VH-VL binders against q9zst9. Designs and how they scored, part 7

Target 1, 202 residues: q9zst9
Amino acid sequence: ATLTPNHVAKSLAGTSVYTVSNSDNEFVLMSDAEGAKSIGLLCFRQEDAEAFLAQVRSRKKEFRGGAKVVPITLDQVYMLKVEGIAFRFLPDPVQIKNALELRAANRGSFDGVPVFQSDLLVVKKKNKRYCPVYFSKEDLEYELSKVSRSSKGVGVSQHIMVGSFEDVLKKMELSEKSSGWEDLVFIPPGKKHSQHMQEVIA

## First folded at step 3 (VH-VL; framework fv_ustekinumab)

Design n29
Fold by ESMFold2-Fast, scan of step 3:
Structure n29 (fold): chain C 202 residues (1-202), chain A 120 residues (1-120), chain B 107 residues (1-107)
Amino acid sequence: as target 1 above (202 residues)
Amino acid sequence: EVQLVQSGAEVKKPGESLKISCKGSGYSFTSYWLGWVRQMPGKGLDWIGIIYPGDSDTRYSPSFQGQVTMSVDKSITTAYLQWNSLKASDTAMYYCARRGLYFGDLFDYWGQGTLVTVSS
Amino acid sequence: DIQMTQSPSSLSASVGDRVTITCRASQGISSWLAWYQQKPEKAPKSLIYAASSLQSGVPSRFSGSGSGTDFTLTISSLQPEDFATYYCQQYNSYPYTFGQGTKLEIK
């Protein structure tokens, strides 16, 4: 692959996710009460991580004093994955609903963290393309509303492609230069497209 | 809008050279990889390789490495597939196809195909 | 190389039937699987990308599912124009590989 881990990490800069750590600064894992460490949980919503922490505290007395919700950025998560640390993402359920609605009614469930992309949104700076990928469909729709000149006959959703964040990340890792995958930049939920792009490609 | 137009059918003898073409229009030719796919009579699809017209970078399937050459002429938005010495086993339909971008990084637009028949 | 195996190699069905064909990869390919439709003496047409996303203009009766190694293409209510050969293709890694094809014939 010609895309380095640093390139992939830079595309993920600025997006915070939330996990639970113990007093040893180790991630609290998803595994059963068995106590064997296996996989860390990363939540796209802070309230989901806080709910998980409350659940852990209510069921196990030993976690009450030292456990806490810790923010971590996706670029840091990616570098930890490169080092061999396993994580599982808990997506925003609103975005799961959005992903299912964009696919045909009989398409079934969605696996992974939904991300949304449109070829109509391209940022050009210093003769280089950047293609935003959104964790929030609503953010993408807002930006498309600024570009779209017609919607009566065709909905903006016809220009929105949906994928799994985990699968997109793996594809970026395997892709060559000039493949287009080097153009991707992940947009943090709720952040202005132009502001984030300016910060990332500065 | 997007169109890939391939050269006409060829009938050749073993040992002869051949160069077939694929002309792109309706899109930025240098911004998309272009692939070649072989389909032998009555058989499935075999990926030959892809070429990036912007800098002529190539990726070949190991099965075709050294057997064919891919090239482009950016000035006329045309890609080529070339054999120095044809074999009877090269008899097949040859398709060119544009590789899309991002989530659509598959062969999204296809040429009509060029039938190559190699017989004595 | 990643080998793609389709099942069945051919099937017969009637208009209105629900048809399912499967594709198995010899190693994990995440969701990087495409489905193509090829009618006799025509170039292939892309139907589905990223295992489950419909290409623009493809009828909603087509759907794809799966991840990792096991994938399916479903046609919910078969139409006369759907009789064709269907191919899966992995685009996770080089070299790109296609399944051997599934020929859908009139019963």
Scores: ipSAE 0.199, ipTM 0.712, lowest interface PAE 4.9, mean pLDDT 84

Design n3
Fold by ESMFold2-Fast, scan of step 3:
Structure n3 (fold): chain C 202 residues (1-202), chain A 120 residues (1-120), chain B 107 residues (1-107)
Amino acid sequence: as target 1 above (202 residues)
Amino acid sequence: EVQLVQSGAEVKKPGESLKISCKGSGYSFTSYWLGWVRQMPGKGLDWIGIIYPGDSDTRYSPSFQGQVTMSVDKSITTAYLQWNSLKASDTAMYYCARRGMWFGDLFDYWGQGTLVTVSS
Amino acid sequence: DIQMTQSPSSLSASVGDRVTITCRASQGISSWLAWYQQKPEKAPKSLIYAASSLQSGVPSRFSGSGSGTDFTLTISSLQPEDFATYYCQQYNSYPYTFGQGTKLEIK
């Protein structure tokens, strides 16, 4: 791998996810799908973390006093993962639906957190490339529509590529430089491309 | 235009050494990884490895590690695949290919291939 | 290693037919799948990347779809120049692996 953990973490700055902590500010853990590992749960929707907290409180009285939903940014999550803490993401169901529609297959499961990319949105500034990767398909489509409009009545081919966030992170960690994986910048859901890029590049 | 031009066919005996080449043009040679793929007669494609010409960093498929050596000479934009001691099982077509970037880091441009025949 | 299995291994079709070739990965590869076309005695040519994105210069009759483990390559109206062997390749993780190939033959 040629990318440092710090580089990967910086690409993730600005995206909030939600977890449940106890009164000692420790993560409330759940089992992995196989039941073998203790994993912290990270939700892309605050309401999903609140539902998990309510479920935990209804089953265990010790969580009533001080357990809470807390936001944490993905760069912080990634650095904790580097230190050996295991996490599982619970994705936004809307984005799962979007990913399944893009794959145009009659199979009803998507593994991981959907992320979306288009080569048409790659930007260059100060002799460096930045490739935005979106957690929201709608946000990416909005930016693509602006590229299409600038062509003034000429249709632009919109090949949106979909991947799993977990697989993208693994790919960044394992891939060599100049494959473009060092160029990635993750765009927080609901945040404008231009606003986030100004914060990253400026 | 991006082009990868490979050296001509080789006929060798078991135990002999061999070095085949792949010359890139029409792009920044040191900015893209270059891969090698083997295709045995009548068989499918089998990935050998990739090399980054900018600093000669390499990644080999485990099945080829120690069997072949990848190298580059960036002054003449040329990559090499080398055997110290050929075996009959090395008989195959060998392709070089440029690797793209981002979600498209696949082999986007291919050389014409070098046929290597190893027989006694 | 991730094993890539193509189906069918061969098929016969006529010009104008809609042809579908499938590729299955032994574990999840997200969208990190490419499709290549190889004509007899020629080098492979890239057709599709990231499962569904068409390479520049490739005719629009070619399309790719799928994610995770199940992928398809479709040729909407087969042309004489399309008779070839097609390979899928995962580029999710090392080592990169190819499917065994699907040979598309004239009926």
Scores: ipSAE 0.358, ipTM 0.658, lowest interface PAE 2.4, mean pLDDT 84

Design n30
Fold by ESMFold2-Fast, scan of step 3:
Structure n30 (fold): chain C 202 residues (1-202), chain A 120 residues (1-120), chain B 107 residues (1-107)
Amino acid sequence: as target 1 above (202 residues)
Amino acid sequence: EVQLVQSGAEVKKPGESLKISCKGSGYSFTSYWLGWVRQMPGKGLDWIGIIYPGDSDTRYSPSFQGQVTMSVDKSITTAYLQWNSLKASDTAMYYCARRGLFFGDLFDYWGQGTLVTVSS
Amino acid sequence: DIQMTQSPSSLSASVGDRVTITCRASQGISSWLAWYQQKPEKAPKSLIYAASSLQSGVPSRFSGSGSGTDFTLTISSLQPEDFATYYCQQYNSYPYTFGQGTKLEIK
């Protein structure tokens, strides 16, 4: 058996992304590249959502009076996705740069939202194992710097793994209990894992 | 450092039982899945299955289900692969390997291998 | 089971060559593909995880690409120590199946 949608959603609690809503608090949807599908845009940086809002306001009069940038948490996004609503993520470009640096030849493209993890960082709370997954490579490096100073000739980044957030979600949906994938907890940008784990597990 | 040390080569006759071992060191043995891979002479790699030492939960490839048994002894950080009745077709190199976590959910450290020869 | 098919089964190359090895899954596996290198009489070593991410300590001349069903391993400038057999493995769903292997031989 696979992990439930509620289990996957709980692993995403506390991470905010930003979208644009109209004066009726409805999502402002964009067309895909083919113009055939309506897709909600979710930005990992508030400034990117504000730039999108400014662009929409310059083109359409109806958005000039009441459209706004609205935060939404990834657990809410995931449940809306389960209900069939399509979203496109706009990643933090700093994290795209970080992901490309961890690939072989620093290749010029990364598909999806980069997330980072290290097997050197596993947390136990209430006798349960948790594996934090970071949206910010810098946050993970900070945590690793606290515990990895005992390693000679080994850099912290050599213990950081990178992958696509979208692929991680698909894998979690496919995974059964005791696979290790049920242990994942996504860490919001700018948060310490200890603080976030305390809030999520409390 | 992480190390997996396997038992020595075995020469057996068809119908005999056999238990080979893989001893882990340099990491938390109960925190990682441990897997077994068969490589027949001159052939590629065949995934046998994995065992979680913390609770002995197993996942077998359908082609190996019922043919071999995986087990662990946590007190000596050792995993085992066992046959009740060997066949000539069991002749192969057998590797144990640690399965990494998350993105590294592949075999990140390997034992040196145990050659099992089953002669007619 | 997900079937993994590698192409070619063997290839000959010279030091300094750019070589590519392909791996095809019988169904979609997202990015959950690993590449291994096995030298004669030795255990395999992991090279690439999540289709395109380099394992620690692996030289930068190795790179992986692809998603879904079609994947490639590239060695940008072949070195003498790179002559080996290469295996792909999907780890999307159990059983984690391997490709049949690609033997890279000196020309």
Scores: ipSAE 0.418, ipTM 0.789, lowest interface PAE 3.2, mean pLDDT 85

Design n31
Fold by ESMFold2-Fast, scan of step 3:
Formats: C-alpha cells, sequence, structure tokens
Structure n31 (fold): chain C 202 residues (1-202), chain A 120 residues (1-120), chain B 107 residues (1-107)
C-alpha cells in the first residue's frame, strides 16, 4: 500500500506502445486465450501493430475504411488497467532474444515484456534516488559504456539484470517504502535516461 | 570491487554481551540494504534481518526480533549485529550480505562469516 | 511465513551428469526466488535471481526455471567444482525464507 496507482503511472510516463483503433477511435480488441474476454493488444514496435492491422483488415472489412495504428503511453495504459480494462503486450522480439541470452533458462520462450536494469546506474535528482529501467538492453549498454570508460576495471555485461515488466509492476504495487521499488523510472526505447528524467521529474 | 569483511571469531559464555561487525567497501554503503543470516553448525541458512545504512531503517525476522540489534556506522561503512545476553543456542556462523536492488534484491555479495561459539 | 521445501535433501552424482534440484513454496511467490551455492567452510554465493536470471560470473551450465510455487535448478553437465550445498530463497515477502538445502556429493 505505499505505492499509489498514480506513483506507478508516473514511473511509466513517456513510453509509447502501439495499438489499433477503428474509425470511431475505439480500440480493436481480440479474444483472450480462453475466448471469454475482450483484450486490447499493445505492441512495443509500430511495425508489429501495422502487421496486426493488416491481418485484421484481411479478415474483417469494417477495419479497411478507417482503422489505424495509434500510439498510447504506458501511464495511460496502466490507468485504464486500474479501471478494469485488460491488455496484452506484444514485446519487441529483439528484446526477447536479449532476455533469453541473459537468463539461465532453456532457450524456448520468455513470458512477458523484457526489462533491463543495472546496479551501476542509480541517478540522483532533486534530493531523490531514481533507478532507470530499460525496455531496450542496447540503451542500457550505451549508458553503461559511459560508466565503463570512466571506471577502467568494470565489466559492463556482468551488471545487467533482466526481468519481466509485468512482474516488476506487480512487485511495485505490493512494495513498501524504502524497498527500492519506489525508485523505478521506466526509460522509453531509444531515449537517454537524462533526457527522460528532465521531462518527467518536476 | 564490492567486498564485505567481517570481524573475527568469538568465544563467549552465556549471559555475556557481544557486538560483531561487517565492513563494506567498493560500493555506495548507504545505498544498499545489508542483511544478516545465521547458520547453526550442520544446519541451513536462517534470515535474521536487513538494515538500510542510509537511515538505519530495519526489518527483522520475527524469530530474531528482540533477540539481536542491527546497527550501522556510516562514517566507517560498518554494520553491527549485537546481543545483550548470549545463549548457547546463539552458537552459529553469522554472515552479513548486501541486498541487491529490484528483481535482484537477493543477497548478492557475502562476507566471509563470523563464527560465534557460546559455551560454559 | 512462506515455507520453502527442497527436494532431494541430498543426492550423489558423477561429473558430466545432468542434475536437477527442486524447490516448492507454501504459497505463490511469483518469480521472486534466488538460488545460492555454498561450498564447505565458505560463505554462500548467489547463482540465480528472479527464478531464472543468471548472476554475473556464473557458468551457463546453471539454469533456473519455474514460477508461482514450483521451481527448479538445473546443472546441465556437472563439474568437480559444483559439488556443494544448494539453497533456494524466496524474497517475495518478509520474512525472507530459505529452503533446507540440497547437498550434492560425489557418487
Amino acid sequence: as target 1 above (202 residues)
Amino acid sequence: EVQLVQSGAEVKKPGESLKISCKGSGYSFTSYWLGWVRQMPGKGLDWIGIIYPGDSDTRYSPSFQGQVTMSVDKSITTAYLQWNSLKASDTAMYYCARRGLYWGDLFDYWGQGTLVTVSS
Amino acid sequence: DIQMTQSPSSLSASVGDRVTITCRASQGISSWLAWYQQKPEKAPKSLIYAASSLQSGVPSRFSGSGSGTDFTLTISSLQPEDFATYYCQQYNSYPYTFGQGTKLEIK
């Protein structure tokens, strides 16, 4: 109970995912695995949302006239989820590959959206500690390369931790103060943490 | 290089007080929780508690609450585990360990251990 | 408190064997499980966090899997330096709890 929905949502501000809307600006929903509920599909790559739209258009004529790929930010998604709307994420397949390479698991599948963090990256801004969490392993490696150039003996790859976005969100929701989970800020793909922090921290 | 160095072995009698130490180096001492784990001879690992050196906030296992006290001295990057009155059942190896962050908030670096023997 | 139960309590194996150790939580802990290795007279060493993520510097022959209540540690091709006691630990909630340990010894 220490972290409110608004706190969790703020940690997700600025990250765009992609979905399909119809001509009335309503989300195109798919059936869940059990076939019982409508669920929105959110893609981390615009290309994947465009492929989904093409598939839907080939099967349902009502989407040919005005359906389009639209961006929505993860903080908006999270607040809709809090209000009871279900979503399923389609991760970037490059990041799935990165996660499988880092995990000590049989190469088969990764469940959820990969996110990456390093114990070498903790940012202080306005008297508060922040820990950037990356949707892109490559973005984290870029930031760590700057630290490694300044600290000659440090190996970059050995300090990258991987987890699922969905499990991290659940842990944040259940965490207590001073656990570290309140420090998380999710970094949009392709953006430097310094740029993102300037935009989201008042 | 992250390193935790613990104080040397102790031999005590029941009823005596004791304070053992764990000195951290190679990282920001005040930015990570530090934990204590007990291992009785021939037994497994028992979590005692964790302390955050930045503000001395503590979390104890219910089994150890009131039995021991955790504290820190930031100026020398050292954590302490203290007993006011030792019992024979306190005979064990005591480890300090740094807690990692986030989904890595397991004990990622460990001290070498302090053997405490309490006998009459 | 969440109880962690490992099986087997001990096993004998030969170099080159595939070894599997299991850990069961008394209630759901998501993926918040760590595995540690402890050699005689030494402090534990972290191997795996978040059920399946390999700690830096740990050989790739170690792998973890599972979620919820049932978890597994696998060593794909046992090496001489792997003979040790292995512990699982949940860090989903306080108090943190360890399994009783699995002693891996030479056949």
Scores: ipSAE 0.015, ipTM 0.592, lowest interface PAE 7.4, mean pLDDT 83

Design n32
Fold by ESMFold2-Fast, scan of step 3:
Structure n32 (fold): chain C 202 residues (1-202), chain A 121 residues (1-121), chain B 107 residues (1-107)
Amino acid sequence: as target 1 above (202 residues)
Amino acid sequence: EVQLVQSGAEVKKPGESLKISCKGSGYSFTSYWLGWVRQMPGKGLDWIGIIYPGDSDTRYSPSFQGQVTMSVDKSITTAYLQWNSLKASDTAMYYCARRGLWFGDLYFDYWGQGTLVTVSS
Amino acid sequence: DIQMTQSPSSLSASVGDRVTITCRASQGISSWLAWYQQKPEKAPKSLIYAASSLQSGVPSRFSGSGSGTDFTLTISSLQPEDFATYYCQQYNSYPYTFGQGTKLEIK
């Protein structure tokens, strides 16, 4: 059997993103010019969501005094997506820069939310294996610096792979149960994998 | 049951082109990378590279970069290894093998039966 | 590149013997090492992954141990079907590299 939505959601537990809610604790959705499509905006940086809130407040009076930035975890976002709510992610621009540098400079831009992984970092706990995927390249580099084969950071980027979060999530949804995709755990920015694994897995 | 079935033996002359195949069955083809390994007569195993069938992303061993091309056709769950101009030193058994996607599963868990390639003048 | 060195290059043993094959990495590879068995005229077969995890369907007489740079494959009581060439492989970093092989022959 393929991976269930609940299994995919569990891999996303503990990672906060930021959106704007109204006074009724409902998410503020964007519409196209005709109002035909409603899309929620999710920011990986709180300051980006605060900037968005300020922009919204300057344009619509109903958001003044009641609208606020709220954190929501990616597992909650995923379950809302399964129920038919569309979301767009605003990635951390530092991580976009990191992704472009790792992919060798080209004249394009990176599409989607960058995620980072290394074939040098796999966590084995008891008799089960977990494959951490990082939203922050700096967090992954920190963990790699602790490996016994440390190169003091020199050449570490040669062992870092870059993907888009949206593509990884789609591949997980399409995968068979024993594919290895079920071993993924997304690591929240600013956390060590050991801390996160202790909190969300057994 | 997971199976990787490779094309039959080939006998070629130096300078000729060749494309050999590896057909996967019994698993989700896009949930694994496909790797290629060379074994020269009486010698050990040499890793050539791996390809991800979902988007044709490739990783080559430096010693094989530019010497061979890996490709896939997802519609028939088949991977290919191709030479534009064969050399006598390409004479070997070529294996395809399935590799996991993430970290701890980056070993080759299932192997094809091998394709013998003989290049002689 | 990480170089993998196996010892011995060949070994003669009798059915019922305890056999140990070693593999050394030129750099630390944590536990990211697999062992493969190859019988004459056959494709390799996965035996052990992550240094010590037994592949599904492989007899329990096979075991692996080690971490960092030194690894061992042990066959606790050799059977006739175990005579083969054994290879270690690191999958810690690209390019993947194999040991040169250990040929296990009947005494």
Scores: ipSAE 0.000, ipTM 0.449, lowest interface PAE 16.2, mean pLDDT 81

Design n33
Fold by ESMFold2-Fast, scan of step 3:
Structure n33 (fold): chain C 202 residues (1-202), chain A 121 residues (1-121), chain B 107 residues (1-107)
Amino acid sequence: as target 1 above (202 residues)
Amino acid sequence: EVQLVQSGAEVKKPGESLKISCKGSGYSFTSYWLGWVRQMPGKGLDWIGIIYPGDSDTRYSPSFQGQVTMSVDKSITTAYLQWNSLKASDTAMYYCARRSGLWFGDLFDYWGQGTLVTVSS
Amino acid sequence: DIQMTQSPSSLSASVGDRVTITCRASQGISSWLAWYQQKPEKAPKSLIYAASSLQSGVPSRFSGSGSGTDFTLTISSLQPEDFATYYCQQYNSYPYTFGQGTKLEIK
C-alpha cells in the first residue's frame, strides 16, 4: 500500500450516507454473539436508514427511546474503518438495477455498492488529472451526453463500466503511486463533477 | 455452540390440546427473539410469530393470532407453542428458530430439528 | 401483507452449473431479505441476510443481490450438496413472509 489513508479519505469527501445514533449521539453498531465484531449499517438512502431505525425499535426493546437517523460523510466513515470499525453498506436499489442491466451478459448478481466509470471522462484541473467515479449511473450519463454531442455516432452506454465501491476502495489501498488509482474522485449522487471538484479541491 | 432441541412427534385428534417445546443452549436465551415457523406437508414455510424470552413480549402473524400461544420458561431455557383445540389443518412440521442478534438482520440463524404434529381422527 | 414470489418454482441443473433463483416482493422491502436452504426432511439453513451478506460458514459460491423489490440468489458452481429447496424471506415488516420456494433438482 503506497496511498495514505488521508489520500483515500479525501477522494470520498462530500458524499453523505445515513446511519442510526442512540440517545447519547453515538453510532448504533451491531455486535455478533461472541462480541468480537461491531458492524455499522450505512444507507445511501435516508428512507432505508429510517426503515432500519423502525426495525431496531420494534424488535430491540432497549432502543425504543432516543435513537435517530443521522448523516455521515464517506470520508469520516473511511477513517473509522481505518481505526477498525466494520461497516455494511445498503446501496440505492435504482443503482443496483443499473448495475445488473450493464452486467446482463454475465447472468450475474451484483454484490456491494455500484459505482460507474467511463474511459471517455477524464478531468484536468490545473496541472493534475482526475478520474470521476459515480454513485449514480444517471449522473455519469448526463456528463457523457456532453461528450457524445462532440463525438457523433458513439453510444454512451457502450463506454460505461461498473464495479463495486468496496473493490475500487480496496484497489486504491493496495496500489502503487503513479498507478492511476490515485486519480480517482468519488462523485456524490445528484452532483456534477465540476461542482464537486470546486468544493473539495478549493 | 448454539443448539435448539425440539420435542418429539405428536399424533392427536381434533379438539385435543397440545404443547410442544424448544430448548435453547449455548447462548444467552433471554437476549434473542425466538420464532416459530409452520411447514404443511409438501408446502413452503409459514411464519407463526416471535417471542422475546427476556420479558415474554410477542409478535404474531395475523393468521395465527388467537389460534396458538407462544410462551417461555427462562429457568430451563425452553420456549413453547400451544394449541387449546387442534384442527386437522394444524397437521404440519413446526420449527423453532432463533432470530439473529444482528442489528439489521432479522433472519433466523439457528433452527431446531422440527416437531411433526399430525392431527387426524 | 407483503407477498414474496420466487422464480422458477423448480429448476434442473448439473454439477458445475451457474444457477440463479429470483425473488420478487409485492412492495419495496429495501435490503431486508434473507435466503434459506432446506434439504429433504431437514430444517432450513440460513444462507444470506440483508440481501447480499453471506452467513458465517456458508460457502463463497453462494451470493445474493438486489434491493427494493427484485432479488437474486446465485450459486456460481453447483455442488452435489446444493440440491435442495431455496426460500427467500422478507423482514421489512410484520408479518414476516416467505417465498413459495424453488426446488433445485439434478438434471
Scores: ipSAE 0.000, ipTM 0.436, lowest interface PAE 18.4, mean pLDDT 81

Design n4
Fold by ESMFold2-Fast, scan of step 3:
Parts: sequence; structure tokens; C-alpha cells
Structure n4 (fold): chain C 202 residues (1-202), chain A 120 residues (1-120), chain B 107 residues (1-107)
Amino acid sequence: as target 1 above (202 residues)
Amino acid sequence: EVQLVQSGAEVKKPGESLKISCKGSGYSFTSYWLGWVRQMPGKGLDWIGIIYPGDSDTRYSPSFQGQVTMSVDKSITTAYLQWNSLKASDTAMYYCARRGIWFGDLFDYWGQGTLVTVSS
Amino acid sequence: DIQMTQSPSSLSASVGDRVTITCRASQGISSWLAWYQQKPEKAPKSLIYAASSLQSGVPSRFSGSGSGTDFTLTISSLQPEDFATYYCQQYNSYPYTFGQGTKLEIK
């Protein structure tokens, strides 16, 4: 069986991204490349959303004074996407750099939001298996440092896998039961996986 | 250390039955899908299917559905590929491979292969 | 089924050359593509997962790129041990399908 929207949304609980709303609490949408479709911008860094707001205010008088940066969680974003609202993510450039370094000789750009995981980090709770997926490579490295004693620590980056958040969500939506994709839990930047797992897994 | 050790080469006649094996060690056998891949002499790789040892759930390629049977014995961490009646066209190298999980759900560890020759 | 088409079927190259092998999917597979290396009389070895991520222990001269339908495997500076047959495989949806292979031969 394919994973339900509710299951996917639960895996995304607790991670905040930032968007711009107007004085009526409506998302400020941008046009796609063709100029025909309205797309919401979601920034992983608050400062990037603030920069976008400043640019919008300088070019569109109607947004002065009333528009603001507002946080929204990824589970809420996902449910809005299920309802048909289109979004584009602006990733943290530090994590883009980390993803490119992990792909070694690939000197190209990274498409999408980087996420990181390791087969050395599997969390068991209530006789179920969970795989934490990190938006921050540094957070994953910190957790791996706690298990690196048996691997002698020096090669922990060799056990880090990198992917695109957008591709991971699509794969979860298409994957069969027992594939392992149902095990994923996305870890908010700056949070310990143990704390986050306690908050979202009952 | 993850290892997949396959049974030895087989020489059979058309119409005979055959069951080849793949024994896993160094990992949780029931937590990973295990796949089978055929390679005809001088040809490329053909995906046969995968089996989940935890519950014996299977996914076959349409080309192999009904031609072979995948099974497992969890007590000895062994997977099997079986034919009821071999054909000369079954002559090939057969590989077992572990399917990784999550971002790495490709075939990450491979057995050495079992050569099956069906002739005469 | 998703069909995977590799090109070229074979190529000849010299040590030190930059070589590229391409793989095209008949429909969109996002980044869910793997590359394998197979030397004569040996089992395949996984090189790349998720189109562009290197497997542990694989030399950095190997790289992958692409998304959607068009993918490339690159060897930046060919070494003697790299002469082998290379296969792409999509793992986006069942049945998982392989390309027909690209044989890399010494010039």
C-alpha cells in the first residue's frame, strides 16, 4: 500500500519554514517562469524570507506596512500541497554547500532542498523502526559522533547519504508498505532526534 | 560485514526442477528486501524480483511471474529461487542482492552468482 | 514498464580520458537511478545511488548527474581498473529495470 497523506504529513511535523503573507493573512504568491501560475515561496531561513519581503515592498507599494514574514510548518505545507497549492522551496545555502561536498566530483548545482540520512542511525521506539532524515548535515554528524565509537569516528561522512527533499516526498507517496520509506521522520534544524521523536511519535 | 553467499554451479537437463540458495550474514536478514537478477551468457542484467524475508511478500517482474518462485527460510537466513521445470533458455548466471533502504534502496550488496546451465 | 536506454553500447578510451555514459528513462523517475560496474566474471558493484550520490569506497573520479529522464555517468580520469561494463537501473517504480549496458574497452 501507498503511504497516506496523513502519514507523510506526520513525518514532517515540527519543521518551520518561512513565507510572506499580506495584511489579509494570504500568502504572497509569485509567478512561475511562464508567468501563468501562482506559486508560494517557502524559505528554510527566516532571513531569506525577510529579504524577499523587502524586495516585494520596494517594487509593490500595496505590500508596504501590511505584509509580513510568517512561519509555517512543513506538515501544514504538505497538506496545502495535497489541496492543490503549489510551493517552491528556497533551501539553506550552507546545506547546498554540504550536499555538493558529499557528491564529491560533481561540481554542478544541487536541485531541491538537501536532506541527509545514515544507515548507521536507526531509532527504535515501541518495537518500531524509524529513520531520522536531517535538514542539517551538522545535526546528523553530531548524532553520528555518539555512535562513531564502534566505527572509530574518522569515516562518519562516508556513511552519510544525501538526497533531495522533493524527491524523497514523491518517493514516499509512491512507495509500497514494508519498503522502509514509511520509517522516515524529518528532523527540524537544531533539534536532537531523541527530543523530536519523543514529541511526534506516540 | 554484510555477505551474501550463493550455492554452487548447477548443470541440469530440460524438464528438471532446481532450487538455488543465497545465504545472508552480517545484517538483520528480515529487515531488508532481497532481490534476484538474471544475466544470460554475454547479455545484460535482467531484474527478476524481490522478496521481503520478514513476511515473504514478493514483487516479480512481469517477465518472470509464474516462471520462478522466490522464497525464504528465516531460521537459516537463506533465500531461494526455484524452477519446477527448467528450459534451455534458463541458462544464465543468477545473482542475489540485498536491496538497501531509504536513499540507498538499490542493490547495495551482491552474492557471487550461481551459474545454471540447462542443456541436452 | 519503464524502459532504460543506454548510449553508447560500447566505447573505446585511453587511460586518463574523461568518459561519459548516458542513460534515458522512457518516463520521469526523479533521481531514483543507480549505476553499477561489472568486471568480467564478477558480480556487479554499486557505484552511484540517487542519480548523483557516490557509494562508500567508490573513487571520486566517478560522478553521476541528471534527473527526470536524462542521466549521465562520468569518469573524470580513466584508470586501468575502470574498463568494465556499466549499467544504469531505475528504482522509481516496479519492475526495476536496467539499461542494456555500456562496455568500456581499452583503446
Scores: ipSAE 0.411, ipTM 0.773, lowest interface PAE 3.4, mean pLDDT 85

Design n5
Fold by ESMFold2-Fast, scan of step 3:
Structure n5 (fold): chain C 202 residues (1-202), chain A 120 residues (1-120), chain B 107 residues (1-107)
Amino acid sequence: as target 1 above (202 residues)
Amino acid sequence: EVQLVQSGAEVKKPGESLKISCKGSGYSFTSYWLGWVRQMPGKGLDWIGIIYPGDSDTRYSPSFQGQVTMSVDKSITTAYLQWNSLKASDTAMYYCARRGHWFGDLFDYWGQGTLVTVSS
Amino acid sequence: DIQMTQSPSSLSASVGDRVTITCRASQGISSWLAWYQQKPEKAPKSLIYAASSLQSGVPSRFSGSGSGTDFTLTISSLQPEDFATYYCQQYNSYPYTFGQGTKLEIK
């Protein structure tokens, strides 16, 4: 017994993903593996959504007049998912490469959207803990470098954990007190850590 | 440096009561769930359950529910596993372990184990 | 309860060998699988979390893979200190069940 949908959504505020909409502001959907259900495609890179739009326009003439790439925030996506709308994420391939390198895997693919976390960046304010989770490994490394440089007489080793965003969301939905899953705050790619954390904990 | 130190080996007869301990140090004891794992001689690991020291909330494996009791004394950062009436089938090594947070939501630090022998 | 099945129960190998151990869940557990190493008369040590991420201090010759129901632990070049029993554990839902273990023995 577990986190409310609004709690999970709040942890996702501020991160934009990109999809394709028709002229009626409806999501352009793709068929699932069985061809039985419609699934919305959400891209972490705008250029990937633009490529999908080009495919939609070339294949379906009815979309040429009004189809467009539209940004949507992950908190809005999560609430639509709660209402029963299915989505598939297309991750940033740079972050896929980063995840595979961290797992010491010579070959293979990463299943899902990579996210990165370190216990060294846990923030405590008021009576609560906040644990930043990054969509960009580079953003996390930047923040960890600040912690290492400020150490006096103590060697601090960087420790980065990697996981799948989709699996993390499911785990948060089923989490319980002091597991740490309730403490997560997702950091938008390219946004300054300090700015986002101040907005969350203010 | 995180440490979990368990009480010493026990030799008991069937029907006797027993309470073994696990003392945590080097971390915030009330902020992490603590688990217990049984390993019967020559066998694998069996998950008994976990307890949250902050309020003594528990989660038991169905096979151990009612067979054993988990408790804590947070004033001395110590967790307990207790039997009211031991059986020969309780003979095993018992480990305590801390459950980590987030992606490491598994047993990240383990005690050295307490050997419990129950025989007539 | 989710049942975890490991194979093989035991495996004999030589130093330098590539070793693979498998673990299967009776239902989907996403990536919520851990691998532990236990040496004789010692407590278990965590090796891998989230199916494929190495714990700090674990040698890079260890790797994990899989998602859903089928998982593998691989040791790319077996060393003398690697002879131990290995356990998988799902931590997707309570109770957090273990596999029965795979004993890795000297050939």
Scores: ipSAE 0.296, ipTM 0.739, lowest interface PAE 4.7, mean pLDDT 84

